# Designs tried in a protein design chat: VH-VL binders against Protein LST7 (LST7). Part 11

Target 1, 242 residues: Protein LST7 (LST7), of Saccharomyces cerevisiae (p53237)
Amino acid sequence: MSSTVISLAHFCDKHGPRIISVTQSAEKGTLGEELLVPDYPTESYCESCLLQFPEESTRSMRCFIEDVPFITTQYSSIRYQLLNSIIKRAFSEETMIYDNMPFIFFDDLRGLNLVIGFKLYDENARGNERRYCFILTVDSRSHDDSMKMLSEHWNFIIGGFDKMIAYIKNIHKSEFLGKNKTVENNLETLNNNAFIGSYLRANKSKFGRNLVSLTDDKFLFVRIHKWNSFLLHTVMNENKLP

## First folded at step 19 (VH-VL)

Design z5 (from y2 with heavy chain S35A S108Y)
Fold by ESMFold2 at other seeds, look of step 20:
Structure z5 (fold): chain C 242 residues (1-242), chain A 119 residues (1-119), chain B 107 residues (1-107)
Amino acid sequence: as target 1 above (242 residues)
Amino acid sequence: QITLKESGPTLVKPTQTLTLTCTFSGFSLRTSGVAVSWIRQPPGKALEWLASIYWEDKTYNNPSLKSRLTVTKDTSKNQVVLTMTNMDPVDTATYYCARLQDYTYFDYWGQGTLVTVSS
Amino acid sequence: DIQMTQSPSSLSTSVGDRVTITCRASQGINSYLAWYQQKPGKAPKLLIYEASSLQSGVASRFSGSGSGTDFTFTISSLQPEDVATYFCQQFYSYPRTFGQGTKLEIK
């Protein structure tokens, strides 16, 4: 198994830090079946926390790059406790700035972690924002090896996360602007100030929303899976070269 | 290089069952979102999707033909088999197998096989 | 089922002309539409995916646009090898459905 993992996490308004998805690799030539989570109860997952693929019955996604399997799941059965510890540290007010500014932490407990956070506007969220981050984790006690990999691939890793985040922000902005224009158009048609006031107050109820809904992109998590798989494969493959 | 090829009978009598095999190479049904699909085209007419099968054994059949269609796979042989019951002359068409990618569109197609249904 | 309606049904133009074909979906399909080229006696070939993205190895004279229900396919300068029938196809949902096709000929 590769020691490098990519997670997407958010700060749930109700439950705090939660992992939305994790992408892991298995050994070349295997099917990676130990990483699959083919079925689990979805009723225990918050709407905003749920990993959502285009096909409702799909719980995990697997691909292969040069015979290396890459698997994306809601949680890692192998690394569950580790990754939960990592996201609690990552969402600390002391350690994260949600402006695409990366930060790193390392210790014997959590390994080496590169974190880059971002925000999406949502009036249905506490503070009118939903907070997310991508985390590259090297699950290793070898600080020297972990830092060597990170330093050799820094521009590639940061550039990759920046492109992913830019894509998500751009399609969210497009969806928000389209929805906001439609709402304003409907309100202008009514021409009823008392009704509008009551409607707006009722419409500010807080509830969770999935990233698929926020972006109107039913293939979003397929794209994230493929982006993360490519990123992981590249850092693994270049580490084999002289 | 990714290829797909259809094989099976070219002439079938009305009421008989058609069995077509798609043999593919350059990929295997082990990747999420990848399916092998069957599509037909009557001479001079539009394409009609028939069925798709994924590596998880999940299948989709065209609702208008659902009771007539069965699709199965043998991943070790890189084969997908379409079975279509109670053939009728209106089912005369070129039958294609194709690869569906990422739950989306068909990126690679076989050459097709013309199946004629007549007495 | 989502119905896809293409227009025109056939089109006769000259080499070098700009070609425009439209496709309308019976309901909103976001940008989840593909365009295929089918030459006589051959299988369809994917040209455009997600309404506007060129498939790898496809010439830049082909393009697509649109979202929601209305989509357009364009050949900026017709070449002799572009004589074919062109189909749109939605991948928003199952069943996957295709347009009736537009037969493109050279005058």
Scores: ipSAE 0.696, ipTM 0.841, lowest interface PAE 1.1, mean pLDDT 85
Fold by ESMFold2 at other seeds, fold request of step 23:
Structure z5 (fold): chain C 242 residues (1-242), chain A 119 residues (1-119), chain B 107 residues (1-107)
Amino acid sequence: as target 1 above (242 residues)
Amino acid sequence: QITLKESGPTLVKPTQTLTLTCTFSGFSLRTSGVAVSWIRQPPGKALEWLASIYWEDKTYNNPSLKSRLTVTKDTSKNQVVLTMTNMDPVDTATYYCARLQDYTYFDYWGQGTLVTVSS
Amino acid sequence: DIQMTQSPSSLSTSVGDRVTITCRASQGINSYLAWYQQKPGKAPKLLIYEASSLQSGVASRFSGSGSGTDFTFTISSLQPEDVATYFCQQFYSYPRTFGQGTKLEIK
């Protein structure tokens, strides 16, 4: 079982730090069935925390790269406590700046973690923003070996996370501007933007929203799954990238 | 190289059951979002999706034909089987199997097999 | 079910001409639309996915555009090998549905 995983997490207005998805690999030549989770109904799950696949009944996603299985689920039964500890530290006010700047932490409890945080505007969220991060985790107590792997792949991983974050931000921006196109044009030409903008924000109820809804991209988590699987495979395959 | 090929009878009498087999190679039905699907095309008419089957044994059947369609798979043989009951002359069509990719579109198609429903 | 309506049903033009085919969905489907080419006696071939993305190995004279309900497929300069029937297909939801097709011929 590989010690490296990629997670997407957010800070939920109701639940605090929560994992949205985790991508893990299994041994080459296997089907990775130990990493699958059963399909389950999601009606009772928090909308903003939910990993939403294109087909409502699907709760695990699997792909293969060079016969290595990669599996994305909302929670890892193998690493549940580890990942929960990691996201609590990652979302502390003192360690993350939500501007795409990467940071690293390591200890014997949490292993090595590379974190990139980002924000999306949402008038329905507390403070009009939803906070997210991508995390590469090396679940190993060998600090020197973990840092060597990270150093060799630093630019690749950061670039990979930045590319996915840019994609998410760009389609979110397009969705937001499309929904507010007429209001923005009228505000700029007719009224003081500060007063109108404040009025609009003050009259909105707060509720959770899924990333699929924020981006209007039904296939968003399929794209994230495939991209994270590619990133993981590349850093774990020394013959592919020296 | 990814290939799909349809096999089965080319002539069926009204009320009989049609069974078609799709044999595929170059991929396995093991990846999320990948399905083997059946699509038909009556002569000179539009394509009509019939059914899709995924690796999780999840199947989707066209609601307009739901009680007539069964799709099954044999992963050891790389085969998917369509069964369609109570055939009628209006079911005369070329039947294709195709690979659906990423829950989306059909990227590889078989050559198709013409099935004629007549006495 | 989402109904897909293509225009025109047939088209006859000259080599080198620009060809435009439209597809309209009965409801919004975002950009979840694909275009296929079906040459006489052959199975369909995917040309364009997600409304505007060109499939690998497909000539650059083919393009697509649109979102929501209205989509356009274009051949910038018609070649003799482009004689075929062209179909749109939505992948927004099940059942997957196709346009009725546009038969393209050369004068």
Scores: ipSAE 0.747, ipTM 0.863, lowest interface PAE 0.8, mean pLDDT 85
Fold by ESMFold2, look of step 20:
Structure z5 (fold): chain C 242 residues (1-242), chain A 119 residues (1-119), chain B 107 residues (1-107)
Amino acid sequence: as target 1 above (242 residues)
Amino acid sequence: QITLKESGPTLVKPTQTLTLTCTFSGFSLRTSGVAVSWIRQPPGKALEWLASIYWEDKTYNNPSLKSRLTVTKDTSKNQVVLTMTNMDPVDTATYYCARLQDYTYFDYWGQGTLVTVSS
Amino acid sequence: DIQMTQSPSSLSTSVGDRVTITCRASQGINSYLAWYQQKPGKAPKLLIYEASSLQSGVASRFSGSGSGTDFTFTISSLQPEDVATYFCQQFYSYPRTFGQGTKLEIK
């Protein structure tokens, strides 16, 4: 089992820091069944916090790279306390700019963490922006070994997160431009009605939105799962510490 | 090297039950979003998806065929079995098994087996 | 169920000509459409996925475009080995559905 984990988290307007997904690995040659989560109903979940797979009843994704299982879930049954503590620290960091600039923190409670924050425009969010981050966590008691691993893979990890963030931003931009053209047309129609004897004003309500909705990409979390699995596998494959 | 191959009877009488086996290699049915699926094609006509089965034992059947379809798997043998009841001459077709990738499209196909329904 | 309608159903043209085949979905399917080539007696072969992405090992003369409901498949310069039937297929939802096919021949 690797001590290295990749998380995607956001700052929910209602709930504060929340994990959207976590990708973990298990030992080569196993099926990683201890990392799977049971089925659970999602109708009571906050829309913006929910991990949404293309198959509605699926709660865990599993893939294999060179016989190593990688599993992505909404939460880690093994590390849920640790990861919740990490995202609280990450989103309280005043210097996180949310512009793809990485930062690192380490302590005895949270291990070594590499964080890259980013923002997506959304008129339905407070401040018209939603805040996210990807976090690579090394859950190890050895600061020196963790820092050595991170330094050996720094450019690869940063480049990997940047590529996924760029993908998300680009397909979100496409959805946003299409939606706003339609919204502008609808708003103009409402204004025309107001000018003929009544006033109707379009109003932007605030509510949570899922990343799948923000990007109009039903397969977004499949792509994130496969990319994060690839990143973890590469780090593990080249990191043979004594 | 990923391969799929269909096997079973090529001639079936009306009202009989068809049982086809898909034997695959180069992958195991253990990855999320990957399914083994059955698709048929009557001579000179369009492809029709029949059923899909995932590693979680989740199955999807084409609703147009009602309860005629059952899909099962044997992971120890890398096999998926299609059972189709109450065969009719209209069911004469080439039957393919294929791998569905990432909840999307079919990236690998067997060569198919022609099943003729005639008395 | 999402119905996929192809046009034309049959096409006869010359080597070197540009070939265009269209596919229309009965509802919006984003870009979740694939194109397949099927030669007589053979299984379909994936050419294009997600409307416009070329599958590995597929010749660059094949291309696709479109989103929403209207999709186009193009062969920029027809070759003799391209004689086949071509199908579109949506993967937006279950049941997965296919176009009725376009039989391409050389005259």
Scores: ipSAE 0.754, ipTM 0.861, lowest interface PAE 0.8, mean pLDDT 86
Fold by ESMFold2, fold request of step 23:
Structure z5 (fold): chain C 242 residues (1-242), chain A 119 residues (1-119), chain B 107 residues (1-107)
Amino acid sequence: as target 1 above (242 residues)
Amino acid sequence: QITLKESGPTLVKPTQTLTLTCTFSGFSLRTSGVAVSWIRQPPGKALEWLASIYWEDKTYNNPSLKSRLTVTKDTSKNQVVLTMTNMDPVDTATYYCARLQDYTYFDYWGQGTLVTVSS
Amino acid sequence: DIQMTQSPSSLSTSVGDRVTITCRASQGINSYLAWYQQKPGKAPKLLIYEASSLQSGVASRFSGSGSGTDFTFTISSLQPEDVATYFCQQFYSYPRTFGQGTKLEIK
């Protein structure tokens, strides 16, 4: 089982910091069944917090790269409390400005974490913005070993997160421009900032929205799962750097 | 290298049950969003999707064929079996198995097997 | 069920010509459409996925565009080996449905 994982999290208007998904690996040659979660009903779940696969009953996604299983779920039975602690710190960090600028923190409790935050414009969110981040976590108490791994893969990890964030922002931008022509003239500020004057005039009802809805991409979390699995596999297998 | 191959009878009498086996290699039915699917093509006509089966034992059947279709799998042998009851001459077609990828499209196809339904 | 309608049903043109085939869905399907090539006596081969993405190993003369209900498949310069029937297929929902096909011939 690898100590390195990738998470996607957001700051929910109602629930605060929440993990949307975590991608983990299992031992090569196994099926990774210990990382699968039971299917559970989600009728009472917050829409914005929900990991939504194309098939509604599915709660785990699995793929294999060179016989290594990679599993994406919303909950990690072995790391649930750790990941909750990590995202609370990540979203409390005053240096995160949601502009694709990475930051790092390490402590004995949370291990080493590389965080990149981003925003999406949404009239149905408080402040007309929804805040997200991708997090690479090295779940290890060895500061020197964790920093060594990160330094060896820095450009690869940052580039990988940037590419997925750019993809999400672009398909959200395309969907939004197709529906709201009047927002076109302030496009660059939509995904990083919201205009307070627009908030006061538009003042739409506020409710949670899933990333799938924001992007109109029913396969979004499949793409995220496969991309995160690729990133993890490359980092774990040093001869597979891009 | 990913391959799929259909096997089974090429001639079936009306009212009989057709059983076709898809044997595949180069992948296993263990990845989310991957299904093995059956598609048929009557001579000179459009393709018609019949059924899909995923690793979680979830199946989808074309509602136009009602309960005539059953699809099962044997993961240990990399096989998927289509059973279609009450065959009729209108069911004469080339039957393909194909890999459905990521809940989406069919990226690999078998060569197909022509099944003729006649007296 | 989502009905897929292709146009034209057949097409005869010359080597080197630009070929355009259209596919129309009976409802919006986002970009969830694939294009297949089927040569006589053979299984379909995936060429284009998600409306415009070229499958690995497919020649660059093939391209696709469109979203919503209207989609276009293009061969920029027809080659003799492109004689085939071309199909669109939606993957927006089950049942998966295919267009009726466009038979492409060289004059």
Scores: ipSAE 0.703, ipTM 0.822, lowest interface PAE 0.9, mean pLDDT 85

Design z5 (from y2 with heavy chain S35A S108Y)
Fold by ESMFold2, fold request of step 23:
Structure z5 (fold): chain C 242 residues (1-242), chain A 119 residues (1-119), chain B 107 residues (1-107)
Amino acid sequence: as target 1 above (242 residues)
Amino acid sequence: QITLKESGPTLVKPTQTLTLTCTFSGFSLRTSGVAVSWIRQPPGKALEWLASIYWEDKTYNNPSLKSRLTVTKDTSKNQVVLTMTNMDPVDTATYYCARLQDYTYFDYWGQGTLVTVSS
Amino acid sequence: DIQMTQSPSSLSTSVGDRVTITCRASQGINSYLAWYQQKPGKAPKLLIYEASSLQSGVASRFSGSGSGTDFTFTISSLQPEDVATYFCQQFYSYPRTFGQGTKLEIK
């Protein structure tokens, strides 16, 4: 029943704005089972859009902080249409700068949203970059209460998103340098004419890539889940104080 | 605060089925990436992972022993049960239960129980 | 199955000495390796996770490094209570596999 959620979204080269993950809380003392999604893999998922857990059959991630359940899933069964509307607004060219600068929007339909966009360089992406954002959403009809909560937690929320974005950028940089070294070493090995043409075609290839692949971090979404759960718990816990 | 304890028979005859129970406290099997696992160590030899069970009742069994292993849980008792069929003297080992965290490594271990398989 | 090979199999050295143990994986495992200490007749105890991170409550004389296939575990200054068998474990994939262990003794 919580009104505050955190989403990670991207602009897919094939599909446009898409949610990668959403973290939501349930009522203290419950197991949060209404927020779970089916555990078995179904249908083919787009590689770049997929929430990729360490174990393939897992579709929902759950943790508990002070007996409050936090659930991370590919999509929200409760807020599906709302969150899709939010990311379409967030990825419009007029509202996001992808420079870690936060922006806010709100309306009666989408509630209050704090968005921080970031980019990762990738030669396999259109325009050689992949675009992402973290979004804190207050799903509430009370603009005054939502703005008050946001203003009270502004530095904490932004600092929290900045830390996770910095982590992602740093491990991506490490993987990118390793990938380029591998390509450079492979090119030196392929100094004969027979291999040059094949290598050049591979370097021009455009295809979707998962954040796990871009960072070479099998546990990336576990870390994001735990961090987002911590952020949500902190914001919710302090909102109950005078 | 987190503890695990193995219980069950210490002597088993060849061909019999071994049943071991892991009783744990200080956590519940309800968090993603957390499993209760069984690992054995023959005398003087390396540790061998046997099986893991998660809160979703999802299980992983060592392929080398797959047809012999069954792992179940009883959430009301905070217990995980290993059943291993057709015991052989080569299966003589200390059997541990341990907590796997975040899909990764084993952060808490039980004391272990020595199971001897002989006539 | 990913094979984990440790060296040396045993080591005898003096209090205060630096101890180095190596672990090699049969394929790349990123940094997904843990180190354990097992004292005689006792259960293993986690010391190092993700190749180099110290578990809470573990003394700072213990450290780990490496990635890919080659990993090292170091005790900077050996203490009498460090007599144990040390072993590595990969968590890159199932089945989880362990090194054979290195038995550490004081001269």
Scores: ipSAE 0.759, ipTM 0.870, lowest interface PAE 0.8, mean pLDDT 85
Fold by ESMFold2, look of step 19:
Structure z5 (fold): chain C 242 residues (1-242), chain A 119 residues (1-119), chain B 107 residues (1-107)
Amino acid sequence: as target 1 above (242 residues)
Amino acid sequence: QITLKESGPTLVKPTQTLTLTCTFSGFSLRTSGVAVSWIRQPPGKALEWLASIYWEDKTYNNPSLKSRLTVTKDTSKNQVVLTMTNMDPVDTATYYCARLQDYTYFDYWGQGTLVTVSS
Amino acid sequence: DIQMTQSPSSLSTSVGDRVTITCRASQGINSYLAWYQQKPGKAPKLLIYEASSLQSGVASRFSGSGSGTDFTFTISSLQPEDVATYFCQQFYSYPRTFGQGTKLEIK
């Protein structure tokens, strides 16, 4: 049974810490169907909190690496309450500085968690920023054994999260600069007060935005699923070596 | 190595039903975003997408041919079956099956089978 | 439905020439466009995905560019084995649609 998972979470302006996605593995040779989530309505959910795949009806994504299934969903049918506790702790930590610096916490209830937080600029968010983190969770009963497993994979895990975070930040920056370059060019032709007025309205107008919208990448969560599956598989497969 | 191969009749009479089978190997229809799709090409004309089926039995049919198309799968045999009703001579084409990857484009194609619709 | 309009419909040029084919979508499709090569009597082969990315094993003389509605496919130096029909295809939405093709011949 796999005890290691990778999560993406954010701090919602209205709802607090929320999981966006979690990637888990099932037993080799199975289809991992116990990890799939049933169809559920999303009309009442915050846009910024939703896991958004290219097809609207999709709630679970599955892939296979060496016959091991990897499943990405918004809600873990097995770990739901644990993961909610983990993200609440992660976003309440005074050491989280949202600058891609990793930190670790452990206790008997939540296991060992490696967290990397990051921020994206968004004029529609409180303070003009949205806060996110990737979390590797090793659900082990032994602190020493969990720390040994993490230390053996430290550079790989950190590098993997850094690459995905860099990708997200780069395509977000490109989308943001493209929009603001157009606005600034227009304002230089007409009036700086029009630009300031638009900026003020955006800063006062708060609403949730999905990562797909912030990046203009409808395949973003497919990429995250495949990358997290690769990271998780590598850590678990290499962990079998003496 | 990923391969797909179309099989079925090469001559069909007008009004009859065409049934084509795509047999594939090197992958299984079990991965999200992967579909087996049918595309046709009338002689000297553009490619036309017909239908796609995913592992969840989620299917998409070309709306210009709706109600004429049914696509089904047999996962144990690595097969996808296209059924197209009420064939007409304008449906004469080479029929391909192809793998759609990651909800995107077609990365592997079968060699195709020419289906002629005539008396 | 998204219409894909390809130009020119046919082209005859010499070995070593630069070839340019364009594809226009009836609405914005981001960069969600692929280019295929279909040699006579053969199935299509994927060359370019996401408008500009070369598929593995494809010769570097092939390239693609564009986003939104206007896309360009280029062969930098035409080779004899490049005689084929070339198609664009959008994967922004269903139904997936193709350009009508550009038949490329050697003089």
Scores: ipSAE 0.744, ipTM 0.859, lowest interface PAE 0.8, mean pLDDT 85

